# Designs tried in a protein design chat: VH-VL binders against Protein AF-9 homolog (yaf9). Part 19

Target 1, 217 residues: Protein AF-9 homolog (yaf9), of Schizosaccharomyces pombe (q10319)
Amino acid sequence: MAPNTRVSKCQISRPILVGNDAKPLTKEEKEKAPTDHTHTWRIFVEGVDGEDISKWVRKVVFKLHDTYNNPTRTIESPPFEVIETGWGEFDIMVRIFFAPEAHEKALTFYHHLKLHPYGPRMEEMKASGGLVESVQYEEIVFNEPFEYTYKLLSQNPIGDGHGLAVESEPDHPFSQQLEQDEADKLDFAIQEVKKTIEMYKQQVQSLQGQKSSTPVE
Below, E stands for the ipSAE of ESMFold2; O stands for the ipSAE of OpenDDE; V2 stands for 0.75 times the mean of E and O plus 0.25 times the DockQ between their complexes.

## First folded at step 4 (VH-VL; framework fv_retifanlimab)

Design b4 (from h26 with heavy chain Y33W, light chain N97D; at its last look DockQ between E and O 0.39; V2 from the best seeds 0.00; counts 0 for: pae O 5.2 > 2)
Fold by ESMFold2, look of step 4:
Structure b4 (fold): chain C 217 residues (1-217), chain A 123 residues (1-123), chain B 111 residues (1-111)
Amino acid sequence: as target 1 above (217 residues)
Amino acid sequence: QVQLVQSGAEVKKPGASVKVSCKASGYTFTSYWMNWVRQAPGQGLEWIGVINPSGGSTWLDQKFKDRVTITVDKSTSTAYMELSSLRSEDTAVYYCARSGYVQKSGPEYFDYWGQGTLVTVSS
Amino acid sequence: EIVLTQSPATLSLSPGERATLSCRASQSVDYSGYSYMNWFQQKPGQPPKLLIHDASNRATGVPSRFSGSGSGTDFTLTISSLEPEDFAVYFCQQYSDWPYTFGGGTKVEIK
């Protein structure tokens, strides 16, 4: 009940998205960019399902490749992102600083910047004009948070396994739940991709049927 | 047991380059940052830069940016630091030092060091 | 970059005495109650050895006579009762921002 009291036997998790998107520069954009740059890209830290993380994230520091001017980019208000141009793929350090009232150590994540189509959906990315997304799902775990932070985070629990974990041992129920939650997010993403593929297949089949039934002059 | 073994001492003339090696054993080489730090005679320590051995990405102190190249050979678990356009002021012991995990957040302090490589630049 | 200033440059003491080493940063190395400051010991002809991480946490195998304290810009390494093997040079090092930087060192020598 005191302002400087941690909630014992409590672990709260919150999902975040750390990732980038990218696209090739248009001809007009190339004229404004350095000559050897081929893409524009955006590195970001966001909440899941539109959650406003600025209530518990104070700032995010992005450390870019040392060839960029002012490669340490500090973003102190949402959106927590950096937009740049470039030609190469590299690791970006992402350091998340929490609200001072949380009394939590900053966390560092690394994200490999993707500019070029990749993975199982590579051909679809090429077909979309080279629009690329590379997003990692991270669970931030607050061990025995201060009561202020506990109430802030618990007021709006999101999804199964993202909320409150109480009385857990660090290596048992909570760790297993976090592992299962990440697998569930992958399964959800895979199902969304499958739905999108079916949607495109139907559109292609419809167009092919129209071409076959009407001869052109 | 984690072990970092560096190449032997070198004597160079001004304007030359030097390439120091650091062979790692006792841990997964690609899982930890590899740093380079130097110490001029009778002086303190100076951080040069760091490499992610998995992807080869580097971050360097701006003081060295134009003259230092840090690389790895994953097949031999060996890191390299090459310093070009040597000056007499570059005379120092050069250390490799392991720090935190590269794939995820972890400790960002130097827990294991190589034995050091003395580079002497005669003017 | 963050400059670390250590004092004194040399500390001449006898075995059994208390050593107190200071490190001052040009700007705070703290956030949310955590200090991003480490301490290293270096003996002649040897690489540095981590003693204290995050201002006050002893690294594995470091004797309890070593302790770290301080916050913000002012940090202290204390050796409660010097042993013969403790006569060495000690460096502070910050990792709150890149580039990582080291202090100039404090040499603890036998009187």
Scores: ipSAE 0.202, ipTM 0.612, lowest interface PAE 4.6, mean pLDDT 81
Fold by OpenDDE, look of step 4:
Structure b4 (fold): chain C 217 residues (1-217), chain A 123 residues (1-123), chain B 111 residues (1-111)
Amino acid sequence: as target 1 above (217 residues)
Amino acid sequence: QVQLVQSGAEVKKPGASVKVSCKASGYTFTSYWMNWVRQAPGQGLEWIGVINPSGGSTWLDQKFKDRVTITVDKSTSTAYMELSSLRSEDTAVYYCARSGYVQKSGPEYFDYWGQGTLVTVSS
Amino acid sequence: EIVLTQSPATLSLSPGERATLSCRASQSVDYSGYSYMNWFQQKPGQPPKLLIHDASNRATGVPSRFSGSGSGTDFTLTISSLEPEDFAVYFCQQYSDWPYTFGGGTKVEIK
């Protein structure tokens, strides 16, 4: 097969992680940071479970907030990450460029930079000065890839075809089970919110009904 | 049918602000990037910035970073571009333009455009 | 920023003739075998209309007489046989790097 032949009617996918971590600056770090900066943060693109994605990712371009000097950061070698200091949360555009041999168009993602903990453990996390993490799982799908890309990406498959292991292992925390657990947590939270909304709606209706029954003396 | 309908012409004095609207219809508003482009009379086109209507992410040309704010109202499927500290050089037709499916890629090519809004800045 | 230079500024031709428009970029707009270059047509009082995307792909509804070619820094829009409705201004545009930029335009006018 000619090296530049597309594999017709085939798709191949690879998982990646796009995310950030952040922590408050120490007093010493604050002295070295720009005025008003409160956190150190890292935006990154990584393979799942430590996969070396540099075989098929050539470079990653991060577009930071316009308040940063040189907000466009190009990373051409692993680790594909940018480390900065700041005080506010904002969205980062992430463009992933593939190896030239792949002949694939770049993909663009966005990630909301998270600096602060949210949720039920927020106070605990704040007290610990703990690391905030915000990571999203992305699946890159190549439609009718070139044979080179197909061969490259078919090597060392992760998991059962979804790019994730079925179960988490000590050295491989990302799994389908973990994703399902997170989904279940979200579903539970959504249901709780819905219940709460309904409860308040009922309360409002009850109050309105009581108001209508009070005779305007 | 995809349509982008912009607000009417504006006449402003130097130093004032202008807010142009772009109402989208015929497609899922939050699924496509919305760009703003301007064209001075008899001149070329100048890209101003783009917004993801779903998340609210914006990217601007550095030239406009201090004067332009791009926003959306998802409930009305309307995008807005506000330009402050107006100058005579800001006299132009301003266009909104749809580009790219946000779930698939970033902003790419501009496939649909508004009719344009003339903003005149004069003393 | 990537500067796009279009030539000629004005092209005077008759209906039925072939039009060749050039767009040169100050740096390459290619990566991984793709060219991040688009072409637009604009008529007076109207917004631009997409003709070609990614250097060589015709947009939906665009007649076959329009074609795009090129890579790297040099791109060409060709109209094989000009129709009366094709007399307009044509712009190239890159989206390879921030900010997105347009060429200065080529006016195709009737001779």
Scores: ipSAE 0.025, ipTM 0.584, lowest interface PAE 5.2, mean pLDDT 87
ESMFold2 (binder alone), look of step 4: mean pLDDT 92; pTM 0.934

Design b5 (from h16 with light chain Y31F N97D; at its last look DockQ between E and O 0.02; V2 from the best seeds 0.00; counts 0 for: pae O 11.0 > 2, placed apart)
Fold by OpenDDE, look of step 4:
Structure b5 (fold): chain C 217 residues (1-217), chain A 123 residues (1-123), chain B 111 residues (1-111)
Amino acid sequence: as target 1 above (217 residues)
Amino acid sequence: QVQLVQSGAEVKKPGASVKVSCKASGYTFTSYYMNWVRQAPGQGLEWIGVINPSGGSTWLDQKFKDRVTITVDKSTSTAYMELSSLRSEDTAVYYCARSGYVQYSGPDYFDYWGQGTLVTVSS
Amino acid sequence: EIVLTQSPATLSLSPGERATLSCRASQSVDFSGYSYMNWFQQKPGQPPKLLIHDASNRATGVPSRFSGSGSGTDFTLTISSLEPEDFAVYFCQQYSDWPYTFGGGTKVEIK
């Protein structure tokens, strides 16, 4: 079959996970880490429900913060992940390249590296030193894919459409509920930031008022 | 260590065919794409095509689509490039070059090359 | 096909000097900000040797004096200080689109 034959009027999609996990460094780990680093973290691209995406993903390029040595990390084989230490949260650009047989252009995603827990249970999580996870569900859509891609991706379809279970299960941790929980955490964080901003505004106002009341002797 | 060893120089008449071989060693043959590139005397490089040794799938430059056949023998870890209907313009050094992982990568960059095979087409 | 134009065709320099080689593509070789451009060094009677991949990444074993830069359609290979062994022909190559194509090459020769 000519590798260049597109399947007309067909669309095929494949879900992936883009995310990170993180945990605080132990005292021992801190000794081995760069100065001021507080966390170890992992950025990854994975298939849903353990799917081996290496069949159709060529490589993944992660663009880290410029403060890192060699901030561009190219991963050409599974697992498609980068493990690093750090102290701050930042956006990571994730570029997914496909096998040449697919004749598809690379896709770019952005993931905000999460190191700290947020939300209603953030204090408990901090106290436990627990693992922080931040995962995004992405759907890759191929319009009129080449026959190769179509055949490859039509095999063992994951779900119908979005393909996420409503609730997480031991063997299927990624769910709509998980996404909602993450969204709720973000909303909570935003609200906390807003409160903090307001607090500082009030403090500044108070200080300014005090300054104006001090008679210039 | 990775090695690509090509067959010896060939002298052919116009209209004939030539088949150049590239024997790979030092790595899993089926795990990497194999490319063919040629270089006419004193000229630049011209990419001919690529093969996935695992499945045998090929992609060729349109210029060579009707005259070039790229194949592999997995049992001997050898790639072949056959060029038919030879012309004087086909006189060149032909290189095999490894690139990219087959299973989870593509022909990314050419990291290892054969020593080259001179094919001379003359009347 | 994507046509790559290298300039200059010949660059005459002395050891220790800085070499700047240009490669221009007829169309962008970038996908999502990633540049599909490689640089090769070739000496007489030898196959090309990979120097730079993906526009700016040095291949394994390549000295630090070699660097690649650029994006889109304009790319540069720089040799910060030429060593005697660096006098050779240099090719750019794109793998953004089929067919893969090479530039015409720049010969770096000793002045």
Scores: ipSAE 0.000, ipTM 0.518, lowest interface PAE 11.0, mean pLDDT 86
Fold by ESMFold2, look of step 4:
Structure b5 (fold): chain C 217 residues (1-217), chain A 123 residues (1-123), chain B 111 residues (1-111)
Amino acid sequence: as target 1 above (217 residues)
Amino acid sequence: QVQLVQSGAEVKKPGASVKVSCKASGYTFTSYYMNWVRQAPGQGLEWIGVINPSGGSTWLDQKFKDRVTITVDKSTSTAYMELSSLRSEDTAVYYCARSGYVQYSGPDYFDYWGQGTLVTVSS
Amino acid sequence: EIVLTQSPATLSLSPGERATLSCRASQSVDFSGYSYMNWFQQKPGQPPKLLIHDASNRATGVPSRFSGSGSGTDFTLTISSLEPEDFAVYFCQQYSDWPYTFGGGTKVEIK
């Protein structure tokens, strides 16, 4: 890999969607599926606002339940998804790998696969024939990114101000050796950001199940 | 200062359940994963599972899947691990351990540990 | 799951000597230039204490005599000059794949 230098006093954020959708198998689909399977489902990682995340995401690894053949699924190009059938809900490990030139550590999500209607939208899911969506809107914060990542993200901004570089505090723990006493200040700032994300999550509820190639105007 | 304080030692009979608590202080509880790890006397360490305290999602080692429940109470910044159907092999010190940020790219390692809770299963 | 094998099981040394502890993983723990391997120190009656994260990075407050190295499947913890407080058990731990696993430990004891 080529030499790279982090851009000091800089923070860039990028939204992604991590989640699954699922539906009951139709009678015809059940004839082709294993006899004890009841649902088809899709686990995915997607961008928002039509972003092609493969520009900065190299691959996504999904680790399924050990009962699946080849349960570690590596997806190296979009769409970053796995489609399967099954009967049970279980945790899927989702690991997002960035381009080697970015020198960013992989990001890991624990996603609980949902097959059955749940939560505040349970009645809506039941009314739609058991179509289930469990999708998290995540803000990825790159603090003092490498020049490769900085250039790529700042030159390809997306709506709502995401992907714009802003000044960050010099001692942010992800770009420098962490001091223990500063962790509380960072945690407080993270909680304020999470409140903002929760507000956006309410606004983006209509985007559950959205693919990166289906823009909304 | 980050601190994880666990509940006191427990003595249980086979077939019973135990619920160990881990109270966190000195950081925003919902910003970091919380793990449970155990160590039988004179043995190595065994990871049990992890919880995202923000949404309550858990991942458990398959060895414990049907016997372990990990939960949190966000209002008290406390994590819980309940192990049911206890066996003599479950005699161990049980630790809670904090790991990486839930939402950000960054390191994911066990940086702070509770003092441990000895659970003894006898008779 | 990834099995971590530590060697030697026991390392008997005197204060001032150099300690070299090995950890071998059953498969690579590297992704995109990062090694997902940590080292912990544990003294009797105490929880483990993080020494090294991501193969070579010293945790906060860890003396410079501790260093980590290695990549892929082969990792080393080195204590350049043993102090009396360094006689303990040392564990490697991987977090590259679930379940997270620990090595069996290397006991560093006074010769």
Scores: ipSAE 0.110, ipTM 0.607, lowest interface PAE 6.0, mean pLDDT 80
ESMFold2 (binder alone), look of step 4: mean pLDDT 92; pTM 0.928

Design b6 (from h25 with light chain D30E N97D; at its last look DockQ between E and O 0.02; V2 from the best seeds 0.00; counts 0 for: pae O 11.8 > 2, placed apart)
Fold by ESMFold2, look of step 4:
Structure b6 (fold): chain C 217 residues (1-217), chain A 123 residues (1-123), chain B 111 residues (1-111)
Amino acid sequence: as target 1 above (217 residues)
Amino acid sequence: QVQLVQSGAEVKKPGASVKVSCKASGYTFTSYYMNWVRQAPGQGLEWIGVINPSGGSTWLDQKFKDRVTITVDKSTSTAYMELSSLRSEDTAVYYCARGGYTIRVGSEYFDYWGQGTLVTVSS
Amino acid sequence: EIVLTQSPATLSLSPGERATLSCRASQSVEYSGYSYMNWFQQKPGQPPKLLIHDASNRATGVPSRFSGSGSGTDFTLTISSLEPEDFAVYFCQQYSDWPYTFGGGTKVEIK
């Protein structure tokens, strides 16, 4: 029996998106929601470019505001998301747990839930009927992974600049890449916002008999 | 060489606000979480909250949520913590502390600390 | 919120003696065999200094006389032979769940 060993001088990376989307409740949705709630929202962890991350992510834990029933939400299968209603913005802690065979520690992200139009895209969000997205690009780096993880990830490569890297001098090769990827992170987040807007447009078509838009000031 | 250099001591009256700065050097500022922790005189340590400097996302302990704002200025590699509506029990040394990598598996601990900023709230 | 209880509050010892410091968590800080518990040293007028991360791993530059052990809810910091510079306050800290919390500290002082 060969022991399970780490692959020396190897780094493998996988990009993910961590974020939320939100929209105001429709009149029909308000009738079914608690009386003080104004929005529906979704916190999530997703792959980039359609990658199925469930092959190496075992579960994601979302810690919600303590006013929610069972505020520690554990999601053990994709989609790794929580859908709720609410009225306020608050901080959500997101912890990603890997397959036990990977023998890797969990990784934590912090996300401030956004419900209301904000930032440089505020006017676009208002024009879309209050559809809001707040999405961060994150890159998960496995340093000297066990053979199980190495084989799994090397068999499912992703595009240029990401994925498998094997170097003879392993001192912080991806720190420089992190600075280069900041502009790409914003672009990836914008692409995900566009995808989510299309999803909500389909939901609006199924829920409303009259088309309407929020007036622009 | 990683360094976190904080702003100087402050003396404030009850009801005022204080903004403590923490300038980072010797590492990529946006790649690590930044935490804030305080220590009242003769007391233990109390975690206040954390920020991801790349996107500005924060999580604050419920005890401080209404009164604390944590921000960053990426252009100067500086984190800020502002505490409003000061009370005498807010007299403490306030520390910034570098957390784990925002994107690397397995790095989630406070390895470098600022020198501390004493905030005194005089009744 | 996870409460960390350190004992004893004060440990009075002489240089060269063995120090054993305890930290107990109100709930498990372990997942898949990993313990989310750290130890810090703090001397007067200084910030805390990381000694041990993840229960048993010495941080960079920490002398080998410091060691950590334990799992689940019960953790121990051991200083095998006290040096004059080791007389300080020691804190445990968990990062298993939010908010992150610290123990009340154990002061190691000269007897």
Scores: ipSAE 0.194, ipTM 0.630, lowest interface PAE 5.5, mean pLDDT 81
Fold by OpenDDE, look of step 4:
Structure b6 (fold): chain C 217 residues (1-217), chain A 123 residues (1-123), chain B 111 residues (1-111)
Amino acid sequence: as target 1 above (217 residues)
Amino acid sequence: QVQLVQSGAEVKKPGASVKVSCKASGYTFTSYYMNWVRQAPGQGLEWIGVINPSGGSTWLDQKFKDRVTITVDKSTSTAYMELSSLRSEDTAVYYCARGGYTIRVGSEYFDYWGQGTLVTVSS
Amino acid sequence: EIVLTQSPATLSLSPGERATLSCRASQSVEYSGYSYMNWFQQKPGQPPKLLIHDASNRATGVPSRFSGSGSGTDFTLTISSLEPEDFAVYFCQQYSDWPYTFGGGTKVEIK
């Protein structure tokens, strides 16, 4: 088969994970880290559910903050990750270069490095020294891929072939069900916030009404 | 020591095909991309294409898409570039050059080159 | 494709002088501060030799008198003090996008 034959009118997509994890430095680690660094963190590009993406990814370039020595990091083999220490959150440019088999141009993503927990339990989480994770699900679409690429990427589909399994399994945590659960959690949180806002509005109105009824002696 | 040794000079007629070989040694052949570049007499360098020796996948300049085939023989650590339908304009020195492969901070660069193969196309 | 234009085409200098070579790209070869640019030296009858990678990093074994600078579309190779062995042709090359492309070269010749 001529390596240069495109599959006409066909599209194939593959999911990837772009994200980071982070944790506070221990006292011992701080002694070895640059001044003012407070956390160790890892930025990564991974396949979903343990997929080996090295079959179709040639290399990943990570652009860190300019304050880092050699802020541009090129990784040409798995794991596609960079481990560093730091003190602040910033945006990381993630450029994915595809293997010659894909015959596609590189794609660029941006990931905000998360070092700190956020939300109502932020202080508790900070105190526990817990691991912070920030992961984005991305879908890469190949339009009219070459036959080889099409065959390669059509092999071992994840879930129903759309990149996500319907249900999570112990070795396959990313699923449509998981996404739905997260969406439901967000909706619930939003509703709770709305209720809280309404409660405070009523309280304010009540207080204002009481103030107006106090006769100016 | 990394070495790339290419096949000898070729003289061909227009319309013929030529196949140039590049034997690699001193490193893991399948761990680095292999590039092909040519240079016409007194002219600049022109990138032809690249191959992943591990899987055999290639990327070619559109100019050569219909006439160039790049292949490898893993057993002999040899890369090949075949150019068909030769024209006078194809007269050049053809080079193989090792690409990059690293997990360290760095970039892709052509750090080792073959000695070059002169291909002359004349009627 | 990305077109690289080198200037001047020829540079005539004496040993000990400073050489400044320019390479301009038709479009940016930089992404978030990473410059996908190499410099090569080529002598007659020899293959090119890598001098600079990633716009500013000297390759292994390259003398300190060679330096690369620039970003985006404009790049410079500088030889601080020319040695007799430095008279050669120099090429820039981008690897930001397919196809890889070379500049037309600058010939550094003895005055």
Scores: ipSAE 0.000, ipTM 0.505, lowest interface PAE 11.8, mean pLDDT 86
ESMFold2 (binder alone), look of step 4: mean pLDDT 93; pTM 0.944

